# Ledger of designs, part 12: VHH binders against q9lxz3

Target 1, 367 residues: q9lxz3
Amino acid sequence: MVTRRRSKKKKKTKRKKQSSKEKEKYQTFINLPCDLLQLVISRLPLKDNIRASAVCKTWHEACVSLRVIHTSPWLIYFSKTDDSYELYDPSMQKNCNLHFPELSGFRVCYSKDGWLLMYNPNSYQLLFFNPFTRDCVPMPTLWMAYDQRMAFSCAPTSTSCLLFTVTSVTWNYITIKTYFANAKEWKTSVFKNRLQRNFNTFEQIVFSNGVFYCLTNTGCLALFDPSLNYWNVLPGRPPKRPGSNGCFMTEHQGEIFLIYMYRHMNPTVLKLDLTSFEWAERKTLGGLTIYASALSSESRAEQQKQSGIWNCLCLSVFHGFKRTCIYYKVDEESEVCFKWKKQNPYENIWIMPPLNLIDLPLFDHRI
Below, E stands for the ipSAE of ESMFold2; O stands for the ipSAE of OpenDDE; V2 stands for 0.75 times the mean of E and O plus 0.25 times the DockQ between their complexes.

## First folded at step 4 (VHH)

Design b11 (framework vhh_7z1x_3)
Fold by ESMFold2-Fast, scan of step 4:
Structure b11 (fold): chain B 367 residues (1-367), chain A 122 residues (1-122)
Amino acid sequence: as target 1 above (367 residues)
Amino acid sequence: QVQLVETGGGLVQPGGSLRLSCTASGFTVSSNYMNWVRQAPGKGLEWLSGISGSGGSTSYADSVKGRFTISRDNAKNTLYLQMNSLQPDDTAVYFCAREWGSMYVEFGMDYWGQGTQVTVSS
């Protein structure tokens, strides 16, 4: 990353022609009425919205305001056999192809705050990667089992970023490894395994209010508090759901949800009571839309019931070796949004694009 | 290291039989839903059969139902596919694949073997 300026003396500028052209450009767009500007911008795809935000302050403010309200998570798709990637925007029903040769040999582990955590099982290299800016932040190496889950607390640009992984390779103990920025090495903590014995795997991790919540394949929920170095298995379990064939755990603004999937009926949604640690079924999400995948989830609060994506579950699933993104209305029939015909199954993850994407490699048409 | 290795492919006459094996290392097959998948020359992937880790539940694609049988030996950490009444259209590379947790509606594959070639011809 370039931060080239430490000190500067006052210099004369010969920018008369640039300033004149920029002023003429901005004067033209400043004269557009606000109502018409909003109407035009609301019809632009995300890439064009980002380009439009570079025109002038009024357009920038309008574009950013619309992005705050209308930017949905993107689904990013990873091939296991090459370095090809796809970004899919479910709101616009459009995708774009990406090529990141620098990620060759890496698998995706987690997504949060617009960043991906990538792992190379051959080199043991860990890398934070931003697919929108192509920024990279390498982390100290760590050996992990192939199916070992990882998470992080916030963007790696923050000094408070914490990497977390949990494993139960043997049934008699839990091993937790954490890494803080500027640490010399990974911290290892070992706890007695109080989860049911049957080769428990940790399927999902969410971070909420300073705590990592870990869900096992048997429905056990465990909590790790890094500030206290404290591991606890919570007493409650979600109610048994006969005929369920999959689940997703998600977090939104301090609330934790569990979604049960079925082959022939709409999913059910449960919410965790953080005081009693009991699960309660929800018949409405109050305008919330949840975007869930195997490794992580995103969410957004939708204000308009007529947007088509209100009070919904948008789930990335497999059916007959076809990747499918399915929209489920919480109290209505399911809608199939998108089906991908792929030769091989791929890893996929939801990611939230940053709001300030002006002059970025993926969207700057000047190259 | 996590690895799936398929063996048992080869050349067989129409109407013949083959038994494929898939040996897992680095994880336990009895803890996961496991699948057999094939890819014929110039065609996409076709799911054939799956077996649950816990209850011994099995499922089959219509194209192979009654001819193919999936099974496992948990003590050997190995999956099997018994293929009977083979036809020229069964010519393909056969893959063993692990189900990824409980996240998917039907199934999702997170780890694959390199495949074993089955050729059915006279």
Scores: ipSAE 0.000, ipTM 0.181, lowest interface PAE 16.4, mean pLDDT 70

Design b12 (framework vhh_7z1x_3)
Fold by ESMFold2-Fast, scan of step 4:
Formats: C-alpha cells, structure tokens, sequence
Structure b12 (fold): chain B 367 residues (1-367), chain A 122 residues (1-122)
C-alpha cells in the first residue's frame, strides 16, 4: 500500500516538473524578436498560433513606437517567489514577464550601461548579468551585509571596469573594497570616518569622471578616487526641508543631481557645482528625465521632447509602498501615480538598453 | 542580409549521436543569445537549449538535459548542438534562432534558418 502511494506521488511530481519546464519554454518565446516570433507562429498549431499572434501584435506596436521616440530606461522587478521578472516600459505603459533561471538566488545591487550587478547572499557570489545578451560574468566572492551598497564604473566587457563597495563596520573607520578587471583578489583600503553622524549608512553611489560619489542617509557626500587611492568628505551639505521620505542621487554626462522626496510637499531637486562642491536648487531639469530607484538611477536628455516624457522624475517606489511608479513633471509641478503591485524598493531597478539593440538602418529593407 | 544555415542532420539509429552546426552571416553571434528549437512531425515547436553571447551561461529543456550540449565558436560565427543518446522521439527538423532577451527589438529580419532534418529510426 505504501509503495503504491509513493509511486502516485512520484508521478504527480514528474507532471509538476514538466509543467514548470513548459512554463519556462513559454517565457523563452515571449523574449523572441517580432520577426522571429512571426516565423515561429507560421509553424505552430492554430491554438498556439492565436496566442502567439496576440503577443506578436503587441510587440509590433511597441517596436514601431520605439523607432520614432528612442528607447527609454526599462524598470525590472525581481519576484521573491519564483524566477519570474516583470519588465515595465513607462513610455508605453506596458509590462511583460521574463524568466531568467540563471539569476536564481541572486538579488540586484546596481545597474549601469545595460548591465546588472547581482549578489547571492547564500554563496557570496557576485555576478554581472546582461538581460539583452543573457551573458554572465562571475566575479570573486565577497561577503556583504544585507544593506551594503555596491557600484561599478562601466561594462564588465571593458578592462577598465572597476567594482566598488564602501562600508562602515566601526564608527571610526571607513572600509573601501575595489576589484579591477583581471586582479587576483579584492583590494582593501581603510580611511578615518570623517562623516558628521555616527549612524551614517551609504544609500547612493554614482561614478563620474573617474570618481565614486557616495551619499549617506544624513546627506553627507564623500568622494573616492581609485587612481589616487584618495577618500574625502565634502564640507557642503545639501539643503533640505524637514520630513524627507527618500533621497536619490543621479549622474548625467558629468553632472550630479540629488532629489529629496517629501510626503506632503513637492520634491527638491539639487545640482552639485563641481568647482565649489556646493548644492544649488533647480526648478527645471533643462529637458533631462531622471529614472530613480533605491539602488541606482538612469537619465536621458537627448530628444526627450519627442517621447512625451520630458523634464520629468520617474520613481519606481515611494513612501514605503504607499505609492508606486510616480511621474513628476518638474516644470509643471504635476504628479501622476501608477499603482503597481506592492514592491520592495530593493527588488526593482531601472536599466538602459544598449544603443546597438536599436539598429534603425535595417528597417529600410523590410516593409 | 541575415542568413542562418543549419547542417549536420541525417538518419541515425537509437542511441546514436549527431552534431548540428549553425553558421551565421550578416550579423555577429557573439553579442546575441542563441537558441536551438525543433519541430517534430505533426507537433508544434519545442525549445531545446539556449546559450549566452560569451558562452558562459547555458540552459536546457528537461527532455534533452544530460543528452544534448550547446556550444559556440564566436571566432567562426558558429553555434553547435551535440546530441547524444538519440531516441526515436528526437525525430524532428532542428532550427537555430537568434534571441535578444527583450521585447524592444527593432529589426524586420528573418533570424531563423531553413532547418536540418534529424531522423532517429531502427
């Protein structure tokens, strides 16, 4: 009797595994290019053809829209419960689901130049992942605290790629760890803690002009120059009103911006003067659109007026899940909230697709 | 103009092996995720395996895991599928296919070849 029950359980388990693989195969087809998907459709049974045709028509509309406007940054949401990931395009107000089994057990740390930096807290493995090529570049293991921030200077395909993390394990000292491409091990540097408050945590890191800028939760800005092995805390502090509920730092073409969010007031937008290291409030972004998330941010300036998203702040999570994905037009002081599924602010990130993904000349030969 | 050419198919006995090749022209495979897909007689398309642009990451369908191995030679612009322990239900036309891994593709190009026939029969 027990043997018969066990055989029935094994048969059900096999069916669940096959169902999971069918779901995985379906997710692979969702990632296909429109032309490739059309070719697949021509060879499918009628029922599957109808399903795929609906997806292809949606993707066709998306492709045509992007040809005119340029691609905006995409928002990637990482699910806690399975290896499913949700991709959202704010310009089209559309979402799609992706499946990356290679990212199982990893959490996202940073995004830059079309690459994600991923960390597995169980194995201490660091991994660069490109969602457009699905290339993986593993890095030497590093123990990281749950809330520890990390950044990199450029794509890991470059020999100039530098990984950077900063932590304050003791109130008196700052520890910086860097990894340069092809090094045997992480380089560790220790500096005196010159930050104004002893409970400082690092919330935002950006790389600009060969330097890492590190912002604390108290608004202190620090600089690390890896070429000089130099650490300095800037004396200026950004002006902010009491009751700020979030802070986002961004870099765009050598300029550094800081955004303070408030529950009951309009955001404060500041720009760093790189000569004086003083913060100045801005009432316009001069055509810049900033896509801000807790771990990293993206920005666009060129041709933004053509997209309809111009001079705007796009925020993935705000007010501790009370708001999700808000669009704030800086010039008009107007806000549109898109209520998405309740999300952890550390489980979503903006990513910029690579320019080589958009090859406009090839469209001249196909109608 | 993009062209994908699959070769290496043929008639084999159960338990035999074949190596399929896919040579690309008109684009560079090293920047793209590549897939192998098959269509058995009277059935729909089945995804089999995928490989990242560098070759550092691979994935397989349960039906072929442990029997098939995907690989690439980026210097030769060529994708491979090593098929071992072939079974009669592996009889199909095999295609290689380019995948960007995203929905924001802007090409109106045919990224699939004409396929190569594999027949497993005793």
Amino acid sequence: as target 1 above (367 residues)
Amino acid sequence: QVQLVETGGGLVQPGGSLRLSCTASGFTVSSNYMNWVRQAPGKGLEWLSGISGSGGSTSYADSVKGRFTISRDNAKNTLYLQMNSLQPDDTAVYFCAKEWGTLFVQYSMDYWGQGTQVTVSS
Scores: ipSAE 0.000, ipTM 0.260, lowest interface PAE 17.5, mean pLDDT 69

Design b13 (framework vhh_7z1x_3)
Fold by ESMFold2-Fast, scan of step 4:
Structure b13 (fold): chain B 367 residues (1-367), chain A 122 residues (1-122)
Amino acid sequence: as target 1 above (367 residues)
Amino acid sequence: QVQLVETGGGLVQPGGSLRLSCTASGFTFSSNYMNWVRQAPGKGLEWLSGISGSGGKTSYADSVKGRFTISRDNAKNTLYLQMNSLQPDDTAVYFCAREWGTFYVEYSMDYWGQGTQVTVSS
């Protein structure tokens, strides 16, 4: 039945061609091309973008699409004197003051996937907290030293969530404690300490492709694979020592970046070669913006060169006696965004808001 | 090419003893720290013991202190683990691992053997 198959194919082809002509005719009734509409909407402040989304379905779809693209990490500052929090959204250039009495006595440890890991040193309680929903997920107690670092692999709503901490209780050994969802207790593993002799602390931890990368205050990089219970100190060393102003590590789509801050020099950005474990200096981020703080880092790929947050470093650093948030274009002068009173470097952190930002209490018109 | 080959594994009764050997080639054995690491079924890797290049310094995980003894024969390029008072929870694949480092480069463990199976069963 070749004749019937050919006849049906020709009829389907004619139907598609007429549908294409009708679509072409329909497009002539749209007053603005999609590219021009997106250009106009991309230049609106986020608050005006929300209002624009109410105009019509086409504008709503464009506005929502651009919110997903232009959603940047938010910077949270934790008050030591009350239960108040200062939240800064770079896209809105506006501070929002929040009050979380449920976090009284807690300090922040890590941020990932829109969740904060909080620790109470008086009760030894660990708590996952979502500042956008106010959801709380308590975890088993763990004694930790004041400056001990923690990380987690993904949101606590996932059964694959793994908590991780690393410390050197004695100079000769590294102690790693992990907690996997539904475990009865913390798992403890002990490894030989093969880090540099002047090692004091672990400064930053990132999770990438099933592995925790741990950066020391001396610039040594170590790797922990929880599936193998394997610890190794990597052979490559950064070509420059971290300065007193900070050394920050971040992960983006499987790639590991290191930022060195100097008192009188522009920041140096390095990328880890995962085959050689050597660090190579980067003069461009290819549109990537890195948001770095002492406890964790976030990153965003920005496609618009005109956005003002393209190819940038956004750093929460201590400058003199004031906390400073620096917006720095790679290979250009730094721009100071905010200055605060003297504050512990552990009292601030970047957090990524969820993609459904519009439907959150903090984004409600009542706020 | 660096090679590490473990031998001496097998089945042993609880309370028994077993001696593992690891034969090294392709590097100056006496210049390297050596380690023993195990992996129990369904578990991750657990570091057990380490020994300096000269044999003058040894260290042990708390789980094996007083029961296991690490030693080396640099003339034979061989690392040993003497295991006494074996318990069912000592059942694992046992690996020897080379540690290599210089003044400018720190390695924890860079080369591993294929492993040898130890089963402690009554």
Scores: ipSAE 0.000, ipTM 0.107, lowest interface PAE 21.4, mean pLDDT 70

Design b14 (framework vhh_7z1x_3)
Fold by ESMFold2-Fast, scan of step 4:
Structure b14 (fold): chain B 367 residues (1-367), chain A 122 residues (1-122)
Amino acid sequence: as target 1 above (367 residues)
Amino acid sequence: QVQLVETGGGLVQPGGSLRLSCTASGFTVSSNYMNWVRQAPGKGLEWLSGISGSGGSTSYADSVKGRFTISRDNAKNTLYLQMNSLQPDDTAVYFCAREWGTWYTEYSMDYWGQGTQVTVSS
């Protein structure tokens, strides 16, 4: 049988008229009192919070305020066998598989404020990359050893963004290189090496209150103040912990934490006293959640004590090429393990997603 | 310039033994956790064993525990895998891989050798 096809022009006109009536009803709903609006929005998953933020200015402000409080870092996995990576949202147990051939040959160095610092060891190219927007900000080339650490102070969209690296290529001297967004060239500063004799490398760098804190493989802590061009080795040392298989240093609102990791026992959490530069063991984080990875870590304050991630360490661990995410509750000394697929070797890093997610290329691919 | 070179592979009868060596250049193995990984024909990568920089800590996959022994000679900048009681299913290309010093997990690897072929057949 022959079927007649009708024009869709009338459907568009009817949809426009119906949309205006729907807008009138919708406008009534968006005039909810702020307290009630926040209660409703606080119950929405992140994807629905993103959608709600597109409604109007009042809803956008409420949704963004809740994201400031409740947005969790995402875990990003880089494949070492191809140019793919995965973004994982642990709060919703959802992932997004991505392929960025433009990052081929690049290694991740650091993560802060939704940006990754990437380095190509074959070309010596440095690149800021935002995996949510795909924005790229190239930086002047710099030769670095493969295991050399690099950090930055804030997003490269700010004129106050400072790139920092530290190395001891010659044992007698510490070499620090910095780059400010408006500089013509890298600034090099050389200081006498006063670290322990068996020092081999810097393992952890955090930026806090205008200063870079650098932790060595021997547990020495040093600071670099870029405003004073000042390098100092601090007197405090973390206690030696036999059987430690790694450590992570993180910063939250001016506080510095060190986490010792073990394969078969509970992690040890230490906090730096910025007055005495002494490390003290902590059995509670006061509601803080720390997302720990070797290159950089993220943190957030939990507002609700009943939250499943209140006072928690969130870790990505490998065993037998199987990816495992562990939520360790510091005050309860308990863990919850989420085991995933077997895969080829990877790098991982925590990254904070932006608050304005509705316009991101990833949004339509989230289930 | 980092390079890892595996040697010691070859043909061996079931029940036989081989010792693989991995010589490193461009870095110091005593500063890094080191791993042995294999890939059998038509299969994915299988992690076998890891050793800490000092040699004080070792780990093994269940498939090789009690048969394989990982060791290092830091003075020679060399990693070893002693393989005993070899079985036909041990036939694979064997790789050594460097893990950089701060990673909690020994399975996160940044440099790989080219591999050495081990064939177990009668």
Scores: ipSAE 0.000, ipTM 0.196, lowest interface PAE 13.6, mean pLDDT 72

Design b15 (framework vhh_7z1x_3; at its last look DockQ between E and O 0.01; V2 from the best seeds 0.00; counts 0 for: pae O 13.9 > 2, placed apart)
Fold by ESMFold2-Fast, scan of step 4:
Structure b15 (fold): chain B 367 residues (1-367), chain A 122 residues (1-122)
Amino acid sequence: as target 1 above (367 residues)
Amino acid sequence: QVQLVETGGGLVQPGGSLRLSCTASGFTVSSNYMNWVRQAPGKGLEWLSGISGSGGSTSYADSVKGRFTISRDNAKNTLYLQMNSLQPDDTAVYFCARELGPFYVEYSMDYWGQGTQVTVSS
């Protein structure tokens, strides 16, 4: 009985297809099927994933392939109590212990281009450390106050690398110290203090387009151009609402952003107009993901994964004597808050691997 | 494409010496922490030694400390393992391996060479 007839006639039509030869990746999983191997490996911390990749070729390929899907910046956490480092992935809520004996006695000052700038307050030694290569590049000693900030312009392997610090020893004057690669000594420059009264400290320093931008605890923005030996204090301040409990300044492709955290309202993101030097509030990040801590920041627009992390803020904040990592999706206005076990607020930093580690494009998201 | 090629293995008498070489292509060894690992017949992988990108920092397993020396020639994009006072227990296939580092960045670029056979017997 034909009560419903098929109304559409189908003919074979050859579709234009990609003619490239497929790569041969036929592997026999002797101990575990591929799907079970993937499931097991997806639940391993990074340290165990690295160890698993040493078992055999099949496990190695599975472990390395999985790392492509879970690529993200790392939060390096270290304790004042222990000579130990922890890696934290807030998206997966996983941690992995690291041990860097070469960093004993050092504290983190800054992170840029895959390098950490470390300072030993007992010896006054400055040290660049690359956690990927484990290379150490010692710098000439410099006495720094406990809360004094430092920054650098680019990787210490470059002859153009410049170390920078700024402080106010007396209210009337700003002292800037710089060290250029292969110099015999630190260069000291002194400028009249044009910052607001009750300036206590510099909170944030970023390097962009040849200039160091320095934000004070009073919201004043100053810039230092090392090529001109020029110091200038910009007029105006970023708009700030009452109850701010955190501030992060970031740089991305020549653009400068400022993030304010609040006790009972959503974070605000401001962008600096480099022509007018005025701050404008941003309601979206335009696909940008910002990773920020008190000492450094990273931003990535091109790191798009299948699940997406567009318009996200990944922030390390300090509230009272407790440290919290906040993962905030701007588009969804949703927040995931991770409680820290350790209580020292000065011992965490976001870091991205050096650009030279990216030999091939990351896994491309496809519909 | 990333490739590591190990050479320098062979048959040697107990107490003898061998120098292994690992030549890299498709990446720069000075940008990576490099390792030597071995696998004896029917046994698992054993990590032996590691060296930082500049060569300024080295580490060794207790089983080879004082007998083996890791080094690199970044101008030749080559890694070396000098093996002295070889013992029958050192008989294994020796592999050169690149570390990704602690970051989730690179897929199939974190991989090992083909290996070179070292046999220590009289």
Scores: ipSAE 0.005, ipTM 0.372, lowest interface PAE 10.3, mean pLDDT 69
Fold by ESMFold2, look of step 8:
Structure b15 (fold): chain B 367 residues (1-367), chain A 122 residues (1-122)
Amino acid sequence: as target 1 above (367 residues)
Amino acid sequence: QVQLVETGGGLVQPGGSLRLSCTASGFTVSSNYMNWVRQAPGKGLEWLSGISGSGGSTSYADSVKGRFTISRDNAKNTLYLQMNSLQPDDTAVYFCARELGPFYVEYSMDYWGQGTQVTVSS
């Protein structure tokens, strides 16, 4: 089923005696009691919240204070054919098209803290890119295999930003490369290979509680602790039925979740017990909303359904040759569809937009 | 760039066997969900079989279960379809295809080969 999100607006404007009635209308909205103002603003989608914030000082302060709760991650689509980049906000059901021809030939590797890590496989260039500000932070070059994943720990503007990738898996050894921002070169570390199968690749990497968790294509979970220069393969494997067509991995407040997709069954959600390292299936998200894509994920605890998405999985999937955004409630059946207009399939990734949208060039032509 | 090349088609008598090959470049077959699809003359595309990435899970359309076997050779980066007990209605162009990245609600392919003709006639 398709679900719909609606906004309700109770404001009415009548234009009879413009000089006098206009002054009275403005005074009426300015004088709304604080509790009523909060109720009105809490029902606005983000675009209308931004517009309402320009009314007066009182409205501005109320709108900004509530904006954080109602802002969701955006899904960005990377077209291969025309240098276009399409962002979609599922909470407002709105999208924005951007063009960054300077990124021609780059593919996305990872997203975190509003930044993208971009890689050009022809030049081996690596850079951080903020699609909202267009800021770039170049990184030392690194050769990467086609299916190699790379992740980072936090925004590149932080002195603690660390890049991580597994560059080689042999029968005996695993080779890891890391890079701290402002370092002169990549650091290489070699560890004994404790994985069960040859030809392992890593499908999912998340950073949580100071360590990188890495899921292999065979279902093994490993961790790398950069502060200890420590690598280990965790015991056990998450339960997976045959016929899984993908696995998302995400983190929320130190908890690690896997989502297995199946062609003809509902997704299963698993949570890692950080004490026993056993996986337990979850039949509810307990108010958590997970936004997942192949390369990165976002999560947040929703306190209410005001944002239009609550207690569900918001997944980027393919349906035919179109990328879609759907959601699934683990404890009941629900779905929503948005299909990208572009038919040339490529990757997409979740990213958090900045909370102050008025001062960004992205919204100059839409506000 | 991603490329898929199918080989091994040809003429075969009813009840005969063929093995199709699909050699991949630009990606690793064992890391992707790979499929065989066919198109009979005047018909649409028909999904036949798929094999998951490293897990090796296989699936088959009812029309080919027990007769066709999908497999891969990681060292050659090659996907295979062993076709036994071929019948005249198996006559088609056979394609290998990579599914779009994981996370499908339906069988969705982002890269296709040019296809190889299989003709079953007496």
Scores: ipSAE 0.011, ipTM 0.254, lowest interface PAE 9.7, mean pLDDT 72
Fold by OpenDDE, look of step 8:
Structure b15 (fold): chain B 367 residues (1-367), chain A 122 residues (1-122)
Amino acid sequence: as target 1 above (367 residues)
Amino acid sequence: QVQLVETGGGLVQPGGSLRLSCTASGFTVSSNYMNWVRQAPGKGLEWLSGISGSGGSTSYADSVKGRFTISRDNAKNTLYLQMNSLQPDDTAVYFCARELGPFYVEYSMDYWGQGTQVTVSS
């Protein structure tokens, strides 16, 4: 009875050794540390990223995570000669060429929340355009002067979206037009002109906490509250240094910043005190990165700490035939003033990309 | 209901004259600051003239000073704009507007007429 027990033990040991060797051979790329996997995937074009995402759950997660990576604003360059647009991602230093024949004859007016405000001076047409989805939201026509600035409060998909522009400034009166999302017509408001006599043009407009702030080329700041139908010129003036060749105004979480550019000196950064309405010079942006363009500027908080780009001013520059951007560290002396030149305000603008780049029709998924 | 109705517009030759009328309902013209504003084709709104509620103060844009005269008839609750020496560049839609007093939004025009077309052409 004793003899039968010995043979069963030998078969179990051979199967265990074969299974361990077979498991060693299948050390498939599946077991790559997430960091390494992400590193590899980060080098893939979007098309290949999508393909890679189909491999396994781990790859999928890694691929998707990388698709969200670009939280920085993109720069759009507008061609003067054709309906071509160039998108530049400063974080990846990548360019993408886009064609929007539907925007033929249009110029950009403003950018916010991933949308462009576009104007056709020949047809007086205004529309919101999402360059990532190619969605268009038309609005009533409006005649605009070449130097007339316009701003909007949020994405046009929101019912709270407001457009704002000053249509006329006379000696005695200022005319403001506002457009509410889905409205049939522009609302017109007229106020007494309280601007200084040396007023020329509004250069910058930003929306913050329900109010449009308008900066004149002379440094006067005005505000318009649509809810109250209230217009006022604020007493505070930014300290202008002689020789400024440009300015940018931006809003971030209720804070308003003003940046003056100079040919021969570093930029000056000012922050508006909303209590006193005075401008104070800042030596730091508090971790913000400001992406500045003539018509509108974007800001990003701390999320770019990983890239080492924080507390910086990002500016569009044209070097020869290459469009790029430069970073100015606000707390350091920089040669940015020598590299930056004033450009046509309609030639470029910063835009916030969608969180998921896969949603970009630009990536022809058909291949 | 507050309403402003402009009349008197039309076609006139250069050098000619027109008198615009703005009849108000729902408020008293003599109790409000009233304005004339125009909008030319492809241009923004242009303020032209204003008259105080008391009627004691009138103001004019430089573009129309000496040519245009603002007045009112309290009995008719009507605002007028006498336009003389009209030029082609005066071609526009003309609006009357009420300006709110300082207790609300200071110097804000809140009510507007529908406008009357003035065309100056040879």
Scores: ipSAE 0.000, ipTM 0.227, lowest interface PAE 13.9, mean pLDDT 83
ESMFold2 (binder alone), look of step 8: mean pLDDT 81; pTM 0.821

Design b16 (framework vhh_7z1x_3)
Fold by ESMFold2-Fast, scan of step 4:
Structure b16 (fold): chain B 367 residues (1-367), chain A 122 residues (1-122)
Amino acid sequence: as target 1 above (367 residues)
Amino acid sequence: QVQLVETGGGLVQPGGSLRLSCTASGFTVSSNYMNWVRQAPGKGLEWLSGISGSGGSTSYADSVKGRFTISRDNAKNTLYLQMNSLQPDDTAVYFCAREWGNLYVTYSLDYWGQGTQVTVSS
């Protein structure tokens, strides 16, 4: 049988140790005109783009520039029985297995800017974890109920990083706990409960322009501004059609979107008008693609209208015995469903990989 | 109190067709997502197909896509599975099951029928 041309070890051998024939072939390929080099590199999936960026400076610069434009979020699935993780890349429809022994006993709470917020319910430890570098940033302990939601404002490497959680302890009061990266302890603030008469749980939290937006299971939207220590329930209620059985709240460049899922009709997308606090249904996303899951969402502006992911929702949902990724084209009202492993909704999350991946432990050139 | 009864199983030759029915009592099928699941001799449970309360959306396992069609008649409180192009490896006990939960929480199949035997043999 013919030896497979796409071997990673074969490519590495050409770079590190070369016969005269291999040197000649490598030299020929490295001397490609810039326009042809960019065409070749633009067709590489992210993993192969990372490998290609290690060839030489010209390839590195071309690969990095393409990553800036074409980086897509990845979906991480967490194992319940060990410290193993499954990574799903929707752009390539590929998975790979990862092992993070340092996360033993932790569950995922939130994802933002390439970082995961992890919580250990047995020790009450909070940990920021970067799966691409394996950096850990421990945070002060906090007791949380099993389904209590948390969020943070930005990467823990920033001095402006703020952790946030909200809960309704009584019918009359909302309790908010926050932690700034260098604070002595958690700050607790208590506000009058202005939500619906019925008991509410908080399902979705997004951070946008210095403010946390909190969505309840009943569709109430509340706002917390940490700079003003201000809590308010917004007057607008999203118009939800009967038979809704799930929702995602997402943020993109200061805009807030809400997606309602239905088993018997197409998803609906709503956008919040931040001036009037009214929700308006959207039939197009203007080239935006939204990646949403129960704990976190990511988005990107698509560069080309012919792309299969232009103007799409990519949703992590349960159907029957399987967790699936659904690509739904908002303006075409059509979908493609990809099957995946059954997972607990609290144990999978979207994450945006960093723009430069060359020095990451996950992308060892020997593998 | 809650009951699901499967009927329509039997012996059929390869390439043949069979229609299974599942009649519900004690609850309304239009309020629930419903599923068909099978168990071949000596094997575990295999999910085959699901249908929304309105019947507006359906899903299928790859092993049966294009051959099986799930449907419902909410007025009769009944679920159906039309099976075409049957193969010997479709031989199994077929169950209907009610699903609890939504798209964001873990699903449980909380009520099952007793099953109906389908045997595909020449």
Scores: ipSAE 0.000, ipTM 0.140, lowest interface PAE 18.2, mean pLDDT 71

